# VHH binders against q9p7j3: the designs that were tried, part 119

Target 1, 174 residues: q9p7j3
Amino acid sequence: MILPLFPETQVHVFVYENVSNCAAIHEQLISQNPIYDYAFLDAATILYKKQVYSAIIRALEDRRDEQMKTKTIHSEVILSLSPKTEISSAFRQFSMTKKSKNIVVVKIDSKLTEEEEFERLDKLVEGNRVEFSDEELQKLIDFKVLKKNYKLDPSTLENPLASILSSIALRGYS
Below, E stands for the ipSAE of ESMFold2; O stands for the ipSAE of OpenDDE; V2 stands for 0.75 times the mean of E and O plus 0.25 times the DockQ between their complexes.

## First folded at step 9 (VHH)

Design w4 (framework vhh_6qgx_2; at its last look DockQ between E and O 0.92; V2 from the best seeds 0.00; counts 0 for: pae E 2.1 > 2)
Fold by OpenDDE, look of step 9:
Structure w4 (fold): chain B 174 residues (1-174), chain A 124 residues (1-124)
Amino acid sequence: as target 1 above (174 residues)
Amino acid sequence: QVQLVESGGGLVQAGGSLRLSCAASGRTFSGYGMAWFRRAPGKEREFVAAISWRGGSTFYTDSVKGRFTISRDHAKNTVSLQMNSLRPEDTAVYYCAAEPGYALFDTASEYDYWGQGTRVTVSA
């Protein structure tokens, strides 16, 4: 997939449900295994495709402008999902944990086709791939977690997408 | 809610230039990606250019690349479209549009707010 704002950067996004080996994946991430060079997100925290895309764009802009706050583009994606500036908070809020069951996986700067990338990732993730769509994401979301992460209240729940994207966009600028 | 008002349209000869401006109301303008669309006579509305909310990223439809430049001024709550080397086929009503967050797409349905449009006519 190519994002219009970054036509030279190939991005892939995958969604897995009923993942049985999140704990094992988490250990590999802690050890910084290069084979696991992805952003692993807890699907319980993701409601919209545009939420993920916005985080990716922000991360890419930060990299372009040499303003990344984290060490890798994938960690920057995780940070970019958060309305908070603290890296640790962002990771606690959005990153896959050992207890996660459903995940969203993001690959930036891929040299492979989507299918080829999937074949690689499928060797790492023990779960069922589902479509990356708002419909499928809505089946996996934990609204309590979502509301907490973005401090959604009755005034913002009428249009949660706009509120979420505004929170992401305005982080560090308000 | 955000209100958008376009200006700067008019009649210009082929090869000429125009600068369109879109003024946004409200206090959340900085949190929106912005885009320009256009509708030529007898044609459907089409994407022209977009700019991310931060203003550092842009993309254009192929037919205007190298000729049009989209920019934004957060302090003034405005987005502009500098149109150079205008052609008769650029004749259209030009619309300003806003999207929460980043201007990610070139599809009209992704934009929540629209202006009333400003007419641009390029004579041969």
Scores: ipSAE 0.653, ipTM 0.842, lowest interface PAE 1.0, mean pLDDT 93
Fold by ESMFold2, look of step 9:
Structure w4 (fold): chain B 174 residues (1-174), chain A 124 residues (1-124)
Amino acid sequence: as target 1 above (174 residues)
Amino acid sequence: QVQLVESGGGLVQAGGSLRLSCAASGRTFSGYGMAWFRRAPGKEREFVAAISWRGGSTFYTDSVKGRFTISRDHAKNTVSLQMNSLRPEDTAVYYCAAEPGYALFDTASEYDYWGQGTRVTVSA
């Protein structure tokens, strides 16, 4: 898919539930294996498609403006989900861990169709692909984690999307 | 709550220019993506242009590329649409729209906040 703000950059987003090999994937990410060059997010932290798209746009803006804080565009997506600037807390809060059960996987600068990218990714992830949709994401979210990560209170819980999207856009500027 | 007020519409001859402005008064306007839409008589509302909240990323409908420029001024809390080389086909009511975060898409249903519109008439 192409996001209109970056029309020459192809991105793909996949969602997997009931993933049995997160520990193995995590080991490959630590080893910096290039075939695992994706952003692996814990789905317990993602409630909306727009949350992911906004993090992607933020990472792409920072790359264009030479303001990236992390080594890769995919690690920058993980940072970009956070309302805070501190890198280690962003990875702790949003990245897939050895204990994750459901994940969101992002590929940026893909030269493949969605189905071709899926074929490659499906060899790496032992789980069930589900649609990247707000409906499926709502089944996988942990609202306690979401509230903590974005410091939502009763007034912001009425419209959490606006608060979350503003946090992503304002990180480092407020 | 965001309040949006458009201004700068009017009558102009083909080939001329106009600058539209949209003032926002919400406490959280920083961190909003902004867009312009238009509705011509007898036609559906159509997307014109969008700008990211930092102002560095924009996109336009094909028919206005190279003629229209969207920009924003954070100090004045405004977004503007500079409209050059105007054509009779640009005649419409122009609406400012906003959503929290980024202006991700060109569909009206994605935008939460709307102004009341300003009329632009381009005479032959």
Scores: ipSAE 0.532, ipTM 0.803, lowest interface PAE 2.1, mean pLDDT 89
ESMFold2 (binder alone), look of step 9: mean pLDDT 82; pTM 0.845

Design w5 (framework vhh_6qgx_2; at its last look DockQ between E and O 0.65; V2 from the best seeds 0.00; counts 0 for: pae E 3.2 > 2)
Fold by OpenDDE, look of step 9:
Structure w5 (fold): chain B 174 residues (1-174), chain A 124 residues (1-124)
Amino acid sequence: as target 1 above (174 residues)
Amino acid sequence: QVQLVESGGGLVQAGGSLRLSCAASGRTFSGYAMAWFRRAPGKEREFVATISWRGGSTFYTDSVKGRFTISRDHAKNTVSLQMNSLRPEDTAVYYCAAEPGYALFDTASEYDYWGQGTRVTVSA
C-alpha cells in the first residue's frame, strides 16, 4: 500500500500465525541475510493496526529528516514501537524471538505488489497468513506483555490505543 | 476526550485568502494526527488536508494542492489551514478533526473527534 503521507514509499504488512520456523528466521536476521530485509515483530506485542502504522510513519519521518537512530528503516520501525530510547530494549520488547509463534512482518520500500511480496515472504515464513486487522491482532496479543511494554495501568487501560500511541509519539521528547 | 473549536471562517472574494484555526483541548495533542474536512452545500463531507502528529508530514486533496497549507503548533495545541487563491467551489463548512496516531487520513470514519465547523463563503 501507499501511505498518503509518503506517496513515494510502498509499505506492506503481513501477519502470520503458528509459525514453526521463527528460530531459523531469527538466525538469518542475526547473520544479516539481505533476503530477510523486513521488520519481524512478535505479534504478542501488537494490538492495533494503528500501532504498527504509527511506528512506520515515525520511522519514515526519522529517515526523511535524517534522524534515524538505527541502521536500517526496518530496525527503526522496531525502535519506533517502543516508548524507550534504547535500541536494545526496543528489540527485546517488540522484535520476533526464537520462541515467537505469531509474527507481524513489515516491508518498507517495496517494489512489488502486495501479492508478489507475499509470495516472496511465504518462502521464508512457515506459518499461516491471516488478515492484518485489529480483530486478528487481538487474537494474538499477550496483554501481559503489552502492559509491560507500555507500562499500562488500570487508568490507561481504559484507552489503551491512546496510551500506546502517545508513548510512541512522545518517545525521546520531554 | 478531546474538544476541537474552529475559527477564522467568513466571506471572502475569489482569489482571496483566509486562515482557519482549530484549538484542541487535552494533554496529548502531540499524539494526535489532525485534519481538515469540508462540506459544501448539497454535497457530502470531503477530506481537505491532514498533518501527522509530529507535524512534519502533510497530505492534501488534489483540488487544494498548491493553494492550501496545513500546519500545527504543539505548544498552543492548534492546527491551522492557510487557504490561498480561494475559489467559489471552496465554499463550505470546514471541520477540524483529530485522530490518535496513523490511519487512513482521507477517511472521515477514522477520526474520533470533530469540531463544530466554521463557514467559509467565497464569492465570485
Scores: ipSAE 0.575, ipTM 0.813, lowest interface PAE 1.0, mean pLDDT 92
Fold by ESMFold2, look of step 9:
Structure w5 (fold): chain B 174 residues (1-174), chain A 124 residues (1-124)
Amino acid sequence: as target 1 above (174 residues)
Amino acid sequence: QVQLVESGGGLVQAGGSLRLSCAASGRTFSGYAMAWFRRAPGKEREFVATISWRGGSTFYTDSVKGRFTISRDHAKNTVSLQMNSLRPEDTAVYYCAAEPGYALFDTASEYDYWGQGTRVTVSA
């Protein structure tokens, strides 16, 4: 997939449910194994495709403008989901953990087709791939976590999309 | 009440230039991307250009690339479209639109707020 604002950058997003090996993946991420060069997100924190795409665009803008705060574009996506600038909080709130069960996986700067990237990723993740869609994400969200991460109140909980997308765009400017 | 108000339209000869402006009232649109769409008579609205909230990311439909420039001024809460080298096929009503966050896609259904339009006519 190519987002209009960055037409030369190929991005793939995958969703897995019932992942049994998050602890093993987490160890590989800590050791910086290049085979695991993806952003691994906890699906309990993601309700909309637009959340993920907005974080990707924010990370790509910050890379282009030499404003990245983390070491890789994939870690920058994790930070970019957060309305706050504090890196460790963003990772605690959005990143896959050893105890995660469902995940969203992002690859930026891919030189592979979606199916080729999936074939590689599927060797790493022990779980069931589902469609990257708002319908599937809605089944995996933890709404209590979403409310906390984006400070949603009762009036915004019915349709929180605009608040979430604005928060991602405004991080560091509000 | 939120409102987007376009201005700067008019009649211009082919090869000429116009600058459209869109002023937002009743909302600052902090954290919103802004876009221009246009509608020629008898056609659907088509995407023209978008600019990210920070103004560093822009995207243009192919037919206007290199001729049109979108820009924004946060202090004035405005977005502008500088249109150079105008052609008769640029004749349309031009609409300003706003979407929270980033303009991820170039479809009209993704935009929350719309202006009422300003007419641009380019004579041969």
Scores: ipSAE 0.382, ipTM 0.724, lowest interface PAE 3.2, mean pLDDT 88
ESMFold2 (binder alone), look of step 9: mean pLDDT 82; pTM 0.851

Design w6 (framework vhh_6qgx_2; at its last look DockQ between E and O 0.85; V2 from the best seeds 0.00; counts 0 for: pae E 4.9 > 2)
Fold by OpenDDE, look of step 9:
Structure w6 (fold): chain B 174 residues (1-174), chain A 124 residues (1-124)
Amino acid sequence: as target 1 above (174 residues)
Amino acid sequence: QVQLVESGGGLVQAGGSLRLSCAASGRTFSSYGMAWFRRAPGKEREFVATISWRGGSTFYTDSVKGRFTISRDHAKNTVSLQMNSLRPEDTAVYYCAAEPGYALFDTASEYDYWGQGTRVTVSA
């Protein structure tokens, strides 16, 4: 997939449910295995496609402007999801954990087609692929976690998307 | 809620230039992506250009690339469309649109707020 604002950058996003090997994947990420060069997100923290895409765009803009706060574009995506500036907080809030069951996987700068990338990723993730859609994400979300991550209150819950995107956009600029 | 008001439309000769402006109300302009759409006579509304909330990323429909430039001023809460080398086929009502966060898409349904539009007429 090509994002209009970044036509030279290919991006792929995948969603897996009932993943049995998150602990194993997490260990590979800690060891910085290059084969696992993805952003692995806990699906329990993701409610909208736009939430993911907004984080991707922000990360890409940070990279373009040489203002990344993290070491990799994928870690920057994770940071970009957070309303907090602390990297450790962002990772605790949004990154896949050993206890995760459902995940969203983001690949930036892919040289492969979506299908080819899927085949590669499918060898790493032991779970069921589902469609990357708001409908499917809504089945996987933990609203308690979402509310906590973005400090949603009854007033902002009327339009969670707007609140989430504003939080992403305004991080570090308020 | 955000209110958008377009200005700068008018009659111009082919090859001429025009600058449209859109003023946004509210305190959260910096958290919105902005876009321009247009509707020509007898045609459906189409995407023209978008700019990210930071203002550093832009995207244009193919027919206006190299001729139109979208920009924004955070201090003034405005988005502008500089239109150069205008053609009769650019004749349309031009609409300003706003999206929470980043202006990610070129589809109208992704934008929550719209202006009333400003008419641009390009004569042959």
Scores: ipSAE 0.626, ipTM 0.827, lowest interface PAE 0.9, mean pLDDT 93
Fold by ESMFold2, look of step 9:
Structure w6 (fold): chain B 174 residues (1-174), chain A 124 residues (1-124)
Amino acid sequence: as target 1 above (174 residues)
Amino acid sequence: QVQLVESGGGLVQAGGSLRLSCAASGRTFSSYGMAWFRRAPGKEREFVATISWRGGSTFYTDSVKGRFTISRDHAKNTVSLQMNSLRPEDTAVYYCAAEPGYALFDTASEYDYWGQGTRVTVSA
């Protein structure tokens, strides 16, 4: 996928359900194994495609503007999902953990087609790929987690998209 | 909720210039990405330009690059489209659109908030 605002940057997003090896993946991420250079997100925290795309665009803008706060573009995506500026909180709230069951995986600066990247990623993730779509994400979300992460109240919980996207946009300016 | 009202349309001769303005209601305008679309007679809505919520990123359809400039003024809650070197093919109703967060999209179905449009007619 090519984002109109960043035409030289190829991005792929994958969703896996019923992942059995999150603990092994987590160990590789801690050891900074370059084969695992992706953003691994807990799908329980992601309700919308636009949520992921907004975080990607913010991370890319911050990279362009030399305002990244984390070591890699993929870790910057994880930070960009958060309404808060504290890096450790963002990772705790949005990253895949050893206990995660479903994940969203983002690759930025890919030099591969989507299917080529999938074949590589499929060797690393033991789970079932599903479509990156609002329909599939809605099946995997934990609304209790979503409400807590974005501080949603009854007035915003019925249609939370605007509140969530605004939180991603305004982080660091409030 | 955001309400959008376009203005600045009119009749102009080819080669002329026109500046469209879109006024947004609501105090959360600064958290919205903005776009301009247009609908020529007998055609579907076409993407023209988009600008990120802070104004740091812009993107234009190829046919308007170098002629049109999108900009925003957070103090006035407006987004503008400066249209130079106008051609008869630019004749259309121009619509302002908004999406919360980062407006990265060049597809009309991705935007939830729309103005009623302002007509631009470019005569030969």
Scores: ipSAE 0.229, ipTM 0.611, lowest interface PAE 4.9, mean pLDDT 86
ESMFold2 (binder alone), look of step 9: mean pLDDT 82; pTM 0.845

Design w7 (framework vhh_6qgx_2; at its last look DockQ between E and O 0.82; V2 from the best seeds 0.00; counts 0 for: pae E 2.2 > 2)
Fold by OpenDDE, look of step 9:
Structure w7 (fold): chain B 174 residues (1-174), chain A 124 residues (1-124)
Amino acid sequence: as target 1 above (174 residues)
Amino acid sequence: QVQLVESGGGLVQAGGSLRLSCAASGRTFKGYGMAWFRRAPGKEREFVAAISWRGGSTFYTDSVKGRFTISRDHAKNTVSLQMNSLRPEDTAVYYCAAEPGYALFDTASEYDYWGQGTRVTVSA
């Protein structure tokens, strides 16, 4: 997949449900295994495709402008999802945990086709791949977690997408 | 409520240049991606150009690449479209559009706010 704002950067996004080995994946991430060079997100925290794309674009702009706050583009994607500036908070809010069951996986700078990348990732993730769509994401979301992460209240819940995207875009801006 | 107002349209000869401007009132463009669309006579509305909220990223429809430049001024709360080497096929009503966030695409339904449009006519 190519994002129009970054035509030279290939991006892939995958969604897995009923993942049985999140704890094992998490251990590999802690050990910084290069084979696991992805952004692993808890699907319970993701409601929209645009939410993921916005985080990706912000991360790519941060990299382009040499303003990354984290060490890797994938960690920057995780940070970019958060309305908070604290890296640790962002990871607690959005990153896959050992207890996660459903995940969204993002690959930046892929040199493989989507199918090839899937085959590679499928060896790492023990779960069922589903379509990356708002419809499928809505089935996996935890609204309590979403509301907490973005501090959504009854007024902002009328248009949660706009509120989420604004939170992502305005993080760190005054 | 955000209001977008386009200006700068008019009649120009082929090969000429024109600069369109879009100004927002009621709210700033802060946190919004911006885009230009156009609708030619007898044709459907089509994407022309977009610029990210941060302002450092842009993309264009193929037919205007190298000729049009989209830019934004955060201080003035405006977005502009510099159109060079204009062609008769560029004749259209040009619309400014805004979307919250970074995720900008060439699909009109992705944009929440629209201006009234400004007419551009390019004569042969």
Scores: ipSAE 0.860, ipTM 0.922, lowest interface PAE 0.6, mean pLDDT 95
Fold by ESMFold2, look of step 9:
Structure w7 (fold): chain B 174 residues (1-174), chain A 124 residues (1-124)
Amino acid sequence: as target 1 above (174 residues)
Amino acid sequence: QVQLVESGGGLVQAGGSLRLSCAASGRTFKGYGMAWFRRAPGKEREFVAAISWRGGSTFYTDSVKGRFTISRDHAKNTVSLQMNSLRPEDTAVYYCAAEPGYALFDTASEYDYWGQGTRVTVSA
């Protein structure tokens, strides 16, 4: 898919549930294996498609503007989900861990169709692909984690989307 | 309650130019993407242009690309649409819209806040 704000950049987003090999994937990411060059997010932290798309756009803007804080565009997506600028906190809060059960996987700068990218990714992830949709994400979210990550208060719980998206856009610019 | 107020509409001959402005009142739209939509008589509202909250990223519907320019001024809390080389097909009511985060897509249902519209009529 192409996000209109960056029409030259193809992105793909996949969601997997019941992933049995997150520990193995995590070790490959730590080893910087180039086959695993994706952003692996814990689905327990993602409630909305727009959350992921906004983080992608933020990362792409920062790359264009030479403002990236991390070494890869995929690690920058993980940072971009965070309302705070500290890299270690963002990874603790949003990145897939060895204990994750459901994940969201992002590929930026893909030269492949969605199906071709899926065929590659499916060799790496032992789990069941589900649709990238708000309906499926809602089944996988941990609301307690979401509230902590974005410091949501009771007044925003009716519609937390606006607070979350503004936090992503405003990080470092408030 | 947040209001978006459009201004600058009017009657103009084909080939002419017009500048629309959208002012936000009651709050700033810091961290919001902004867009212009339009509705021609008897048609559905269609996307025209969008701009990121930082102002460095924009996109346009194909029919206005190269003729229209969206811009924003954070100090004045305004979004503008410069419309050049106007055509009779540009005749419509133009609406300013806002959504939190980025202007990710070109569909009206994605936008939370709307102005009342300003009418643009292009004669020739």
Scores: ipSAE 0.523, ipTM 0.787, lowest interface PAE 2.2, mean pLDDT 89
ESMFold2 (binder alone), look of step 9: mean pLDDT 82; pTM 0.845

Design w8 (framework vhh_6qgx_2; at its last fold request DockQ between E and O 0.82; V2 from the best seeds 0.75)
Fold by ESMFold2, look of step 9:
Structure w8 (fold): chain B 174 residues (1-174), chain A 124 residues (1-124)
Amino acid sequence: as target 1 above (174 residues)
Amino acid sequence: QVQLVESGGGLVQAGGSLRLSCAASGRTFKGYAMAWFRRAPGKEREFVATISWRGGSTFYTDSVKGRFTISRDHAKNTVSLQMNSLRPEDTAVYYCAAEPGYALFDTASEYDYWGQGTRVTVSA
């Protein structure tokens, strides 16, 4: 898909539930295997499509502006989900771990159709693909984790989505 | 309590220029994208331009690209639309809007806050 702010950049997002091989994927990411050049997120931390798209846009904005803090655009997406600037904290909070059960997978700068990218990714992930939709994400979220990650309090409960999205855009400037 | 107020509309001849301004009050819209939409007589609101919180990421609908420039001023808590080379088809009520985070799409339903609009009429 194409986001209007970055019209030359093709992005794909996939959601898998009941993933049995997160430990193996994690090992490949540590090894920097280029076949695994995606952002692997723990779905327990993602409630909205807009959350992921906003992190993608923030990462692309920082890349264009030479303000990236991590080594790859995909790792920058992981950082960009965080309201804080600490790289290690962002990875602990949002990244897929060896114990994750459900994941969101992001590919940026894809030269493939969504179906073609899925065919490649499906060889790597042992799990069940579900639709990238707010309906499916709601089934996989851990609300306690979400509230902690974004420090949601009574003043932000009127519009928690707005607080989350503005935090992504504001990171490092608050 | 929170409001967006547009100004700078008016009557202008084709080929002319006009600068719209949108003042925000009741909040600073930290971490919000700002946008301009317009509604021509008898039509639905359509997207014109958006600008990110930091001001470095902009997007324009094709019909205004190269002619309109969106900008924002955090000190004044305003967003502006410089409209050059105006055409009769630019005649519309122009609305300022805000959404949290980034403008992901050019869809009016994504925007939480709206001004009441300022009228721009471009005569042939």
Scores: ipSAE 0.650, ipTM 0.843, lowest interface PAE 1.4, mean pLDDT 90
Fold by OpenDDE, fold request of step 14:
Structure w8 (fold): chain B 174 residues (1-174), chain A 124 residues (1-124)
Amino acid sequence: as target 1 above (174 residues)
Amino acid sequence: QVQLVESGGGLVQAGGSLRLSCAASGRTFKGYAMAWFRRAPGKEREFVATISWRGGSTFYTDSVKGRFTISRDHAKNTVSLQMNSLRPEDTAVYYCAAEPGYALFDTASEYDYWGQGTRVTVSA
């Protein structure tokens, strides 16, 4: 897909449930295998599509403005999900772990169609693809983790989307 | 009370220019995407332009590309719409809107806050 704000950059997002090989994927990421050039997110930390897309846009803006804090656009996406500036914290909060069961996978700068990219990614992920939608994401979310990551309280839980998106946008800004 | 207030509308001849401004009050819109919408007589509200919070990222509806420019001033907590080469079909009430985080597309439902609107009339 193409985000209107970044018409020259193709982005794809995929959701997998019941992934059996997250540990193996994690090892490949640690070794920086270029075949695994994606942002792998723990779906337990993602509640909205707009949460992911907002992080993507934030990362793309960082790159555009030459203000990336991380080394890769995909790592910047992970950082951009976090309200915290610490890279390590962001990764602990949002990145796929060896224990993850459900994941959201983001590809930036894809040269392939969504289907073609899926076919490539499907060779790497042993799980079931589900629709990238708020409906599916809400089935996978861990609200305890979500509340912790974004410091949601009873007042912000009435509209968690606004709180989350604001946190993403305001990261690093006073 | 949080509100957006548009200004700068008026009557202008075709080919003329106007600059709309939207001022936020009651709160800052730090971390908010801003946008302009418009509603022509007898028509539904439609997207015009949006700008990201940090600035530099903009998106326009096709009919206004090359003619309209959206900008924002963080210090003044305002968003503006420079409208050049105005056409009669640009006649509408123009609304300022704000959305937490980033606006993804051109749908009104993405925006939580709205101004009361300012009327722009372009005569032939």
Scores: ipSAE 0.879, ipTM 0.931, lowest interface PAE 0.6, mean pLDDT 95
ESMFold2 (binder alone), look of step 9: mean pLDDT 83; pTM 0.854
OpenDDE, look of step 9: ipSAE 0.866; ipTM 0.926
ESMFold2, look of step 13: ipSAE 0.544; ipTM 0.793
ESMFold2 (binder alone), look of step 13: mean pLDDT 83; pTM 0.857
OpenDDE, look of step 13: ipSAE 0.830; ipTM 0.910
ESMFold2, fold request of step 14: ipSAE 0.562, 0.568, 0.529; ipTM 0.809, 0.816, 0.796
ESMFold2 (binder alone), fold request of step 14: mean pLDDT 83, 82, 83; pTM 0.855, 0.851, 0.855
OpenDDE, fold request of step 14: ipSAE 0.866, 0.864; ipTM 0.925, 0.923

